# Designs tried in a protein design chat: VH-VL binders against Cysteine desulfuration protein SufE (sufE). Part 17

Target 1, 144 residues: Cysteine desulfuration protein SufE (sufE), of Wigglesworthia glossinidia brevipalpis (q8d2j8)
Amino acid sequence: MNKFIKKINFIKNFSSCENWEEKYLYIIELGNKLSPFPEKFRKNSNLIPGCQNDSWIYLIYENTKKIKFYGDSNSLIVKGLIAIIFILHEDLKLSEILTFDVKPYFNKLSLTNYLTPSRVQGLSSISKFIKKSARCLLIKEKIL
Below, E stands for the ipSAE of ESMFold2; O stands for the ipSAE of OpenDDE; V2 stands for 0.75 times the mean of E and O plus 0.25 times the DockQ between their complexes.

## First folded at step 13 (VH-VL; framework fv_cilgavimab)

Design z6 (from y5 with heavy chain R50Y E101G; at its last look DockQ between E and O 0.81; V2 from the best seeds 0.00; counts 0 for: pae E 5.9 > 2)
Fold by ESMFold2, look of step 13:
Formats: sequence, C-alpha cells, structure tokens
Structure z6 (fold): chain C 144 residues (1-144), chain A 121 residues (1-121), chain B 112 residues (1-112)
Amino acid sequence: as target 1 above (144 residues)
Amino acid sequence: EVQLVESGGGLVKPGGSLRLSCAASGFRFKYAWMSWVRQAPGKGLEWVGYIRSKYDGGKTDYAAPVKGRFTISRDDSKNTLYLQMNSLKTEDTAVYYCTTGYYLSGYFDYWGQGTLVTVSS
Amino acid sequence: DIVMTQSPDSLAVSLGERATINCKSSQSVLYSENNKNYLAWYQQKPGQPPKLLMYWASTRESGVPDRFSGSGSGAEFTLTISSLQAEDVAIYYCQQYYSTPTFGGGTKVEIK
C-alpha cells in the first residue's frame, strides 16, 4: 500500500497534463526535487554509459535497510527522467529491482511520444544501470 | 499566436559576414529547440543548424556546408535567436528561415517569413 | 546523413482527383523502442514559407484538412491528397528527424 503512494501521485499528475509542454515542465519539476548528488560519488563508475548528457546514478544503503537513490545530469530534462524512474522503483527491494520492468508505465503514460531516439535509448540505459547497481549491492551484501 | 520574425539579411560580397536575428513571441522560447533552415532561389529546403534549450545542455549542431563558418546563439531574456555567418560564399545565397519545434523533437512546426541573404561580388 | 528522395519531381492532377507523393529514406527512420516514424511533411505555396502538414509520418497538424493523409513506415512513405483542391497547388517536402534533419527535394503539385 505504502510503496505506491508517491508512484500513484506521479501517475495522476502526469496523466492530468493536457499537452507536451505541461508534461515537460512537470518532468523538470520532478528532477529539481532530487536530493543533491554527493560529489564524492561523481566519478566514472557511476556515469551512465551511452547517455548523450553526462548523467550519474548511485545506489546505497542508508543507516536503515532502505535503498537511497542519487541521480544527477547536466540536462534538466534528463535529470527529470531519472527522477521518474526513481519514483517507479520506490520501496522496491534489491531482488524486486532486478526484475522490475518500467516499460508498462512508459506505455501507459505515453512517456516516449515526444522524445528523440537518443532520449528513448537514454531511458533504457538508466533502467539498465539501476539493475547493474542493484546487482552490485546484492553481491556485496552476500559476500559480507 | 506564435510569431517568428527574421531580420538582418542583405547583400554581401564573398568572404563577408552577416548576423541574422529572429524575434520570437507567443510560446515559451527558453524551452524550445531553435533552428535555421535556408532555401536558395528556386531550390529546395536545407537545414542549417539548431541550438538546444539550456535545459537540454544548450548544444549546437550544424550542417556540413556551414560548419566552422556559421554560429547559432540565443538570448533567452530577449526571446531572440541569432545566426552569425562568416566567410560567406555565393552558394550561401538563400532565404533564411527561423524555425521552432516542440521540446526534444526535430520537426519544424513554426516558421518565420524568412530574410534574404545575397552573396555576390 | 540520411538522404531523402522524393518522387515524382512534379505531377499534374485534375481537380477532385487523388494526388500521391512518395518519399524514400536511405535508412529506416522507424525507431523500434517507441515504434515511431520520425518523418514530417511540409507544404510550401509560392511566395510563402513552408507549413507543417504531418509529423510522425501520419499525424495531421492542427487545421490541416482530412483530405491529406500520410502512410508508410521504415524507409518508404506516402503523402496522399484524396481530392485535390485549387489551394493545394504547392511544393511538398518530406523531412526526417530521426537524426540530423534532412529534406527531400520536393514534389510540385499542379492542376491538370
């Protein structure tokens, strides 16, 4: 129930936008709400490969058993797309992240209808990178 | 009502320079990708280049025939697009159109009336 | 760059008859991840700037009459005017926006 509160709000708000301009402004707004990206993690290992804009993602366990998502980009629209993908992964365990498919949500919201091919590929790259990061965290947990 | 008004065209000699301006209104200019498209007299359409919004990194790109000679810039505070044209050649003679597309798309939904640039000795 | 080839260079069509314009790209402009064809059509009447007619291959721009339709996918596209009117006399251009934008050479439509 609790795992879908923010996701449900996003779906309602995005669906309520009447045109592409409202959707763009909402995407940018979501990106602006991301937590500041820690500069000590702004390194090549956290860079999303094949992204047209420099973009970083970092996953870490906080002082609880919750997963914290950090993301940033030198493009405000890409930063917003990262934020959307984070919203879709809210409250998922590592094992759930590995199998989670964002495509049904993209299709339901027609998210990609106004994006260039490079931007649609960028969404796929973001999703793949999150799964890679989750797999790395899971391996660390099992080894330790 | 979206309006795009080009200015700055005229006659120049080969090797000369011109700066074109495009005044924009009726839309949120700062979020738009802006382009220049040209048309030589009696000929077809040729994309010149574009500039992205600062919200998408502000990058420019140019068609091969003008790369290194033309520079696109924008002033979001004045809703104005610019084309600096250097080392002009006779084949640059054309009507130059200011165009816009919706954010992240590469098709051109609004066009100005154009400004004529003639490069002749 | 993706080369766009239009055919025919010109055509003459009787009022009320169908006009068909073909556009071929040197490579596919269909992106499989979103199933969108990155193709637009423009109409240019004498002494006027081009006007957007179609985008995504088959979506009519607002205010474009329903006698205009677009079809095709991948590398071959067609613009059809089902019943030519006098005001449709113009040059029509296709344009891809899959990558660096390029235009076809144009097709002049005249009344026979």
Scores: ipSAE 0.114, ipTM 0.717, lowest interface PAE 5.9, mean pLDDT 86
Fold by OpenDDE, look of step 13:
Structure z6 (fold): chain C 144 residues (1-144), chain A 121 residues (1-121), chain B 112 residues (1-112)
Amino acid sequence: as target 1 above (144 residues)
Amino acid sequence: EVQLVESGGGLVKPGGSLRLSCAASGFRFKYAWMSWVRQAPGKGLEWVGYIRSKYDGGKTDYAAPVKGRFTISRDDSKNTLYLQMNSLKTEDTAVYYCTTGYYLSGYFDYWGQGTLVTVSS
Amino acid sequence: DIVMTQSPDSLAVSLGERATINCKSSQSVLYSENNKNYLAWYQQKPGQPPKLLMYWASTRESGVPDRFSGSGSGAEFTLTISSLQAEDVAIYYCQQYYSTPTFGGGTKVEIK
């Protein structure tokens, strides 16, 4: 399992950063806490479309009904952004992921204030990909 | 204090090559978005290209007039930015500024004093 | 590439009077997702490199006097000097960073 900080603590920590440099470094730190990405999952089918850097995401639905998130990117910043998105999705059911919106959190944290339009679009692409993956898992598990 | 110091400018003939350097200090260089901006004598500002931090993918991009001829690179261990200019043209004559934007910003917070490149036969 | 057009090319203003510089982009530099205008302003004095004045169209860089203000949204922007001072004589440039960075042609501000 990913050793991620809890969502509520992440929000507190990120909000406590005094400037963008601190936020930037914190993002990198979070990316470094991603679980190692299994190479067997590094396939084109798991490549996130619309991302400036090659990035991969794979979701596993475990027998305990928990979701394991795997992510990686050629950009450490993007890895951190993936980590943030994973943190925001913590404890959500597959069905809840389909309707979960990360935008309010990004706005609250002012995460997108310093990003290029392309990077902001990348965030959206990651979120969309997660929803797509969750939908596929729901179908596979005969829940949907 | 942030400091950017360009060097390597000079006189070169058309078709020649020149390598500019920019020594950076006073900030965490390895995380910075670095760019080159040039200004022909008596003219306006023209973006030349940029190189992002390796933490942001290390992406480079160039203005159309220099694409294929100029290459931007960086040595984070030396806090140095480079601009390799090949196949120089008379219209490349300009003061070349080393600039930095903090992290993910696309505007230029700090500028060096510039180094003059003159391309003339 | 986004083309930036400034007007006027030159402006002469009396000391203490208002100076207004306009900048137009060939397309909007407002990103709807974060509602930010990717527009910056620079000041360049003779023999000096440019200095950042404004970013996000209207946010003053640290140390910039209050008499400088940025306004506008989308594709139309304005830099205003409410009361021109002698030290404000310079060329001013707008720059978009919505996409590949591009600069306006510059506006020379002089004392009348």
Scores: ipSAE 0.619, ipTM 0.886, lowest interface PAE 1.0, mean pLDDT 93
ESMFold2 (binder alone), look of step 13: mean pLDDT 92; pTM 0.939

## First folded at step 14 (VH-VL; framework fv_cilgavimab)

Design k1 (from z1 with light chain T59Y; at its last look DockQ between E and O 0.91; V2 from the best seeds 0.00; counts 0 for: pae E 5.1 > 2)
Fold by OpenDDE, look of step 14:
Structure k1 (fold): chain C 144 residues (1-144), chain A 121 residues (1-121), chain B 112 residues (1-112)
Amino acid sequence: as target 1 above (144 residues)
Amino acid sequence: EVQLVESGGGLVKPGGSLRLSCAASGFRFKYAWMSWVRQAPGKGLEWVGRIRSKYDGGKTDYAAPVKGRFTISRDDSKNTLYLQMNSLKTEDTAVYYCTREYYLSGYFDYWGQGTLVTVSS
Amino acid sequence: DIVMTQSPDSLAVSLGERATINCKSSQSVLYSENNKNYLAWYQQKPGQPPKLLMYWASYRESGVPDRFSGSGSGAEFTLTISSLQAEDVAIYYCQQYYSTPTFGGGTKVEIK
């Protein structure tokens, strides 16, 4: 299971970074905390389109209807960005994920201020893919 | 203090090869995107190519005029950036600068003193 | 590639007077998602490498005197030296990093 810090503590820690380098390193650290990505989930259907680096995301229900987020990338910084997005989605129901907006948090954290346009687009692609995955999971579970 | 020191420049005949090196110090090199920028005598600045950090995939990009002829690489254990130049042309004559990109932003905050490459018969 | 055009090619200004350099991009370098202009300015003195002056169009690099200012948005940008000093004699370049990096042709600033 992902050993992620709580959202509120993440925001505090990220905001306490003195400069972009510290934030960059923190992102890398978060990426290293992602749960191992099951190889059985490494399919084209789970490949995030529009990402600069090959990246995969998969959502499943675990015990007690808790959502488990799996993510991976051949870029460690992208893994970190995935981790951040996972943290932001913590404790959300699938139905809530469908309407959740990460942009206010990105702005609050100034996360996109020092990224190339393609990387910013990558963040958006990750977010969109999570919503898509959540929707598919809801359908499979016959919740909708 | 950030330092970038280029070396390997010199005189070479058209069709020849040359390898430039850039020794970096004063910062965490392995996390940095690095670029080469060249300047022909009395001319402006021209971006040659870049190499990303291995933590960001380690991919390389090249300007159209040098694509297929030049190769950028790095040895993070030695804090060194390289530019392998093959099939050199007279129009490749320039001072070649090693530059650091500001993390993932794309602007160049540190530059070396440059090394002159002259391609002439 | 985005083409960067600077004007004028050369500028002669009296000491203490204002110097204005313009830079235009063939397309906007403003990214709507973060509202950032991916535009930098560099100063190159004779026999020296370029030095970063400005990033994100209007942010001054550390150590750069406040007489230097950057303005503009989208596809039109301006570097202003409010009061030209002798040490400001140099060639100035704009550079976009919205996509594959490209530089303007440079503007030579001299003392009149």
Scores: ipSAE 0.776, ipTM 0.924, lowest interface PAE 0.8, mean pLDDT 94
Fold by ESMFold2, look of step 14:
Structure k1 (fold): chain C 144 residues (1-144), chain A 121 residues (1-121), chain B 112 residues (1-112)
Amino acid sequence: as target 1 above (144 residues)
Amino acid sequence: EVQLVESGGGLVKPGGSLRLSCAASGFRFKYAWMSWVRQAPGKGLEWVGRIRSKYDGGKTDYAAPVKGRFTISRDDSKNTLYLQMNSLKTEDTAVYYCTREYYLSGYFDYWGQGTLVTVSS
Amino acid sequence: DIVMTQSPDSLAVSLGERATINCKSSQSVLYSENNKNYLAWYQQKPGQPPKLLMYWASYRESGVPDRFSGSGSGAEFTLTISSLQAEDVAIYYCQQYYSTPTFGGGTKVEIK
């Protein structure tokens, strides 16, 4: 629970960075705090289409009906962006994930204002993949 | 204070090779994307290529006229950017500028003074 | 590749008068997802390297006088010097960074 920064603290800490170099380094730091990605799930079905760097995301229900997010990338910057997206989804129920939009948070933080179009598209692809995974979990929950 | 200092320019015959260096100081070089931009005498600016930070995968990209002939590399322990130029042509004659891309943004916020490369028979 | 076209190639302007430089891209450099124009302007004074003036089309770099302003969106952009000074004699370049970087051909500004 204390492994990742709460959403409120993340917004405060990121906004308090004086310049883009500080924000860049903070993004890398957040990525390095992600749990190790299970190698069993490092396969094409979990590879995010449309990302410039190879990136993986895997969502799973645990025994407690909590959603566990796994993510990795061959780029430390992209891994940090994945970590930010996970922070923004903290404590959301499955139904809330399906409707949650990260874009207003990125705009509020001015994050996308400093990213290339390819990077912004990559963030959109990550968000879409999370929603796809959440829909699959909902279908499995109702059937199995 | 950010400084970029190019060196290694000179006169080379067509088909020859030359290696340029750019010494960087005043910023955290290892996190920066770095580019080379050239300018033929009396002409405009032409992007040559870039190398990304290893924290963003370390990939290089090149303009079409130099692909396969030029190689960009970096030594983060020495804060140094390199341009290896092979199979030089007369149209490669230019002042070569070392530039920094502003983090994740893509525009060039700092430029060196340049080093002249002349390719002639 | 996105082709950048500047006009005019050369411009002679009296001291204290307005100078206007145009830049057109072959494709829009406005990205709708973040509503940003990926367009920069550079100044190159005689015998010197280029220097960043503007980024995101209309944002001035630190230390650039407020007589410099950038405007436009999509595929058409303008750099304006509201009151030309002697030290503004230079060649001005636009550059897109929407994709692989490309520069305009330059506009030489001289005192009339």
Scores: ipSAE 0.176, ipTM 0.755, lowest interface PAE 5.1, mean pLDDT 88
ESMFold2 (binder alone), look of step 14: mean pLDDT 94; pTM 0.954

Design k2 (from z1 with light chain K36Y; at its last look DockQ between E and O 0.86; V2 from the best seeds 0.00; counts 0 for: pae E 7.1 > 2)
Fold by OpenDDE, look of step 14:
Structure k2 (fold): chain C 144 residues (1-144), chain A 121 residues (1-121), chain B 112 residues (1-112)
Amino acid sequence: as target 1 above (144 residues)
Amino acid sequence: EVQLVESGGGLVKPGGSLRLSCAASGFRFKYAWMSWVRQAPGKGLEWVGRIRSKYDGGKTDYAAPVKGRFTISRDDSKNTLYLQMNSLKTEDTAVYYCTREYYLSGYFDYWGQGTLVTVSS
Amino acid sequence: DIVMTQSPDSLAVSLGERATINCKSSQSVLYSENNYNYLAWYQQKPGQPPKLLMYWASTRESGVPDRFSGSGSGAEFTLTISSLQAEDVAIYYCQQYYSTPTFGGGTKVEIK
């Protein structure tokens, strides 16, 4: 399972970084905390469209109906960004994920202040893909 | 203190090749995006190309006039940026600057002093 | 590629007077997702490399005097020197980094 820091502590840590380089390193560190991405999930259907680097996301219920987030990318920095987005979705129900907005957090953290438009768009694509995945899980749950 | 020092410039004939180097210090080079920008004598600034950090895919981009002829590479163990220039043309004559891009933003916050490349018969 | 056009090509201003340099982009360099203008300004003094003055259209780089200011949004931008000093004689360039980097043609600022 992803060994992520709690959302509130992440925000504090990220905000305490002195400069973008420290933030950059922290992002990479977070990316390295992602659970290994199961190869069985590395399908085109789980490939995030619109990312500069190939990236995959998969959501699954595990144990006591906890949502497990799997993510991977050919870019280490993108892996870190995925990790951040996962952290922000911490403890959310599937129904809550559908309406959750990450933008206020990105603004608060000034995360998009140092990214190209393409990378910013990538963040949005990741968020949208998570919502789509959550929706699919809800549908499956309802059918079963 | 951030320092960028270009070297390798000189006189070369059309069709010739030249390799420029940029020695970087004062920052964590391996995480930085790096670019080359050139300036023909008495002319403006022209972006030549960039190389991303390996942590961000390590991809390269080139301006149309140099694409297929120039290659940008880096040796992070030596904190060095390179520009391999092949099939040089007279219009490639310029001062070539090594620049650091401000992480992932795309503007250039540090510049070297430049190295002159003259392509002439 | 986004084409950057500066005006005027050259400007002569008396010491202590205002200098205004304009920069136009062929398309907007404002990204709607984060509301940032991907526009930078550089100063190049004779025999020196360019120096970063402004980024995000209006944010001064560290060490840049207050007399320098950047304004504008979208596709039209302005660099203003409120009170021209002798050390401000230089060529100024705008540069967009919304897409593949491109520079304006430069504006030469001289003392009248």
Scores: ipSAE 0.707, ipTM 0.910, lowest interface PAE 0.8, mean pLDDT 94
Fold by ESMFold2, look of step 14:
Structure k2 (fold): chain C 144 residues (1-144), chain A 121 residues (1-121), chain B 112 residues (1-112)
Amino acid sequence: as target 1 above (144 residues)
Amino acid sequence: EVQLVESGGGLVKPGGSLRLSCAASGFRFKYAWMSWVRQAPGKGLEWVGRIRSKYDGGKTDYAAPVKGRFTISRDDSKNTLYLQMNSLKTEDTAVYYCTREYYLSGYFDYWGQGTLVTVSS
Amino acid sequence: DIVMTQSPDSLAVSLGERATINCKSSQSVLYSENNYNYLAWYQQKPGQPPKLLMYWASTRESGVPDRFSGSGSGAEFTLTISSLQAEDVAIYYCQQYYSTPTFGGGTKVEIK
């Protein structure tokens, strides 16, 4: 299914969960569907600061028009949260990632309603790290 | 129906040890964060510690008065939470409640009936 | 740790009258990024374990009568029983879950 439909299907499926237990399990399921994280990118420079669990993100420019997101965590629930954030950023250009705000989606989905401040801060750290990575890729692209 | 049933309470001398168990049913125990909360006779509630789901790394956290003396563990195959209490003091005398944190939210939505631990000579 | 202070320690209220219980935290339990107050209320009837009444300061747990309401934000919170019933005789505890869980000292509600 196309990228627009995938995001819409995620929103529909998550919203249809009856309670937080179903949402929690769905988040874990999404994390299990992430591509394996390449071990060559598992370095401290790709470690997300401010997360309770060790979490890594790496963005690579697959070609001049497409961005590949890699993410992993030593926690299945955090890995699932990373997967959700990736879904929300799917098909955005680098410049669009810099201005994209995930917070309206988190609010609309009630994603953070039951999360501790530390977990909400973790989501913000993930989003901030993606923007940092996108800025670095934009600078590299302009130099080339 | 969610149920939490504590057991293992009793009378122990200072310096002794005791192991509490909490049998859980009616929910997916392996994904839950679980806590122990205690209440000294005639006193208020005091959080003792928690254990996270192994799917979140299984980390334990403890209140300062019990750090180094108490150990929380879990057996997900038996749906059982444990509290190992060592080097017991008279101030550890309390009813100990097994409780569930509602899916990482930090508040306690289900409580057991409690088990009494009395520490005295 | 965040210290939770409840007042009064005890309260005698006539049947059908309003009971008001206050809870103050030593620092704000409002997280500005999601605008939620990390505060819960529990009821403990004589001889029973505590029971969750409210979470997020003002959201009633399922099955809790609508005569129970919570209000407040930041560091000051109130639990109100709009029309006290005989079965509401209990000790009420507030609890913050912004960080390491801590409870207030309790407020005993009795029929006058």
Scores: ipSAE 0.054, ipTM 0.709, lowest interface PAE 7.1, mean pLDDT 87
ESMFold2 (binder alone), look of step 14: mean pLDDT 94; pTM 0.953

Design k3 (from z1 with heavy chain Y55W, light chain R60L; at its last look DockQ between E and O 0.86; V2 from the best seeds 0.00; counts 0 for: pae E 6.5 > 2)
Fold by ESMFold2, look of step 14:
Structure k3 (fold): chain C 144 residues (1-144), chain A 121 residues (1-121), chain B 112 residues (1-112)
Amino acid sequence: as target 1 above (144 residues)
Amino acid sequence: EVQLVESGGGLVKPGGSLRLSCAASGFRFKYAWMSWVRQAPGKGLEWVGRIRSKWDGGKTDYAAPVKGRFTISRDDSKNTLYLQMNSLKTEDTAVYYCTREYYLSGYFDYWGQGTLVTVSS
Amino acid sequence: DIVMTQSPDSLAVSLGERATINCKSSQSVLYSENNKNYLAWYQQKPGQPPKLLMYWASTLESGVPDRFSGSGSGAEFTLTISSLQAEDVAIYYCQQYYSTPTFGGGTKVEIK
């Protein structure tokens, strides 16, 4: 229903976790809520470069001008990190995605505080791939 | 309270095999990364290898001296970590510690008491 | 692999005096994006398993006395015991977790 409430609820819930055990499990829970990844889009062109785990992202317009985010990973924790990034992009238009900066949210949540360097790089790679995907969709829209 | 209890240590000949077990309790084992760290008598600590949670892909990583000879596995239904040690060498003589890695990190917040493996003729 | 070098190999310190243990890494273990030093310290008393003292170079584990402190950044780190107690007789290890975990060679602390 209300997209702003969903993002606000995520921030509240994540911030209220007492310790990293709770945050870790919440990240996994968020990944489990992602829509099933369509097998027809599970191809190398949708594979995120530079991620430690095999991870896929696909963006598509639905029936309206609403953007649907699909994401998956062979790691449930990485799948959860993808879900967090998707929540942060909630209700953004294609043009807004191109300029959106996730870093202030990472800082507010101290998300990277207990991640390995490779996992922090993975978050950056996810964000970059979303921008690439949004740019490709925008170009297709202008051509059509 | 978090508890890690190793078992299965003993005397074995070079070239032999041994299987270590680590019984875990007091935490959600299936979500934890687990490691083995060893300490030769009178020597320092040496990381042996890790196994990630099934939720993080289940991948194992090994230190070079044991790669290809040791296999780490887990049984989440029994809250048990295993170390299968094959082609044992005298250099493998050590106390073997079961350890928990703190979530998404590489430091070890809980250690078992260790089990001694002696590889000798 | 990142090589960890501790100095000294051993030291003897009078009760109530300061003990200082150094740890150097062959590469920086500071990750600039989160400004975290991926370094931990462990205490191993005679006949016991290692016990985590601190992580992120200077953050004390719960229950560790205030006389323990950590400092340093990048590739050079120090563990300080401000006033040595008899119960602090142990071997101390540094460990990096920037990449594949590696430990320093240990520093044995004894009462003089």
Scores: ipSAE 0.059, ipTM 0.712, lowest interface PAE 6.5, mean pLDDT 87
Fold by OpenDDE, look of step 14:
Structure k3 (fold): chain C 144 residues (1-144), chain A 121 residues (1-121), chain B 112 residues (1-112)
Amino acid sequence: as target 1 above (144 residues)
Amino acid sequence: EVQLVESGGGLVKPGGSLRLSCAASGFRFKYAWMSWVRQAPGKGLEWVGRIRSKWDGGKTDYAAPVKGRFTISRDDSKNTLYLQMNSLKTEDTAVYYCTREYYLSGYFDYWGQGTLVTVSS
Amino acid sequence: DIVMTQSPDSLAVSLGERATINCKSSQSVLYSENNKNYLAWYQQKPGQPPKLLMYWASTLESGVPDRFSGSGSGAEFTLTISSLQAEDVAIYYCQQYYSTPTFGGGTKVEIK
């Protein structure tokens, strides 16, 4: 299970970092908090397109219809970025994920200020992929 | 204090090989992207290539003129950056600078003093 | 690769006067998603390595005198020295890091 802190605490912690280096290290730390990615989910269908490094995301309902987020990447920093995005989506329903916008948070945290355009695009790709995955889950639930 | 110290430069014949080293100190080297930039005598700056940190995949990029001939590597345990130069050409003659990229940004905030590589018959 | 063009190649300015260096990119280095210009300026004095002066087109590196300023956006940029000092004699380079790093050809600034 992901060992993430709450969104509000993440924002506070991230904002309290003294400089980009500290933020960078914190991102890496968050990446290490991701739940192990089940190998059965490491499929091309779960591969995020457009990422500089191979990255995978998978959403699943567990137990009391709580959404479990799985993510992994060949880049540890990208794993951290995935973790941040997961944190931002905490406690959201599938229907809410479809309309959730991460950009205001990225701006607030100045997260994209020191990233290459490719990495910034990667963040967007991750967000879009999550929305797509959520949509697919909703469809499945309606059919079943 | 951040320090970058290049070494290994010298005279080499065309077709020869040379390996440059850059000793880094004063910062967490293992997390840093590192680049090589060269400057031919009396000429401008030319980016040679970079190596990302292992935390960001450790991938390398090279400028077209050196691709296939030069290899950038790093030993994080020794805080050292390397540039292996094979099949050297006269046009490779330059001062070679070791540079640190500011994390994931892409600009170079620290530079070494450089080491001169002269390729001549 | 993005081609960077600087003008002029050389500039002679009297002490205390304004020096202006232009840099043009073959394509925009402004990224719309974060509204950042991926452009840096460097100063290289004789016999020394380059020194970072500015990044994000207009943000001064720590320790750089405020007589240095950067302006511009997209594909056209300017480095200005409001009052040229003797220690400012150097070659100045612009560099984009929007994609694979490339440098301008440099502008030599001398005292008239």
Scores: ipSAE 0.721, ipTM 0.910, lowest interface PAE 0.8, mean pLDDT 94
ESMFold2 (binder alone), look of step 14: mean pLDDT 93; pTM 0.951

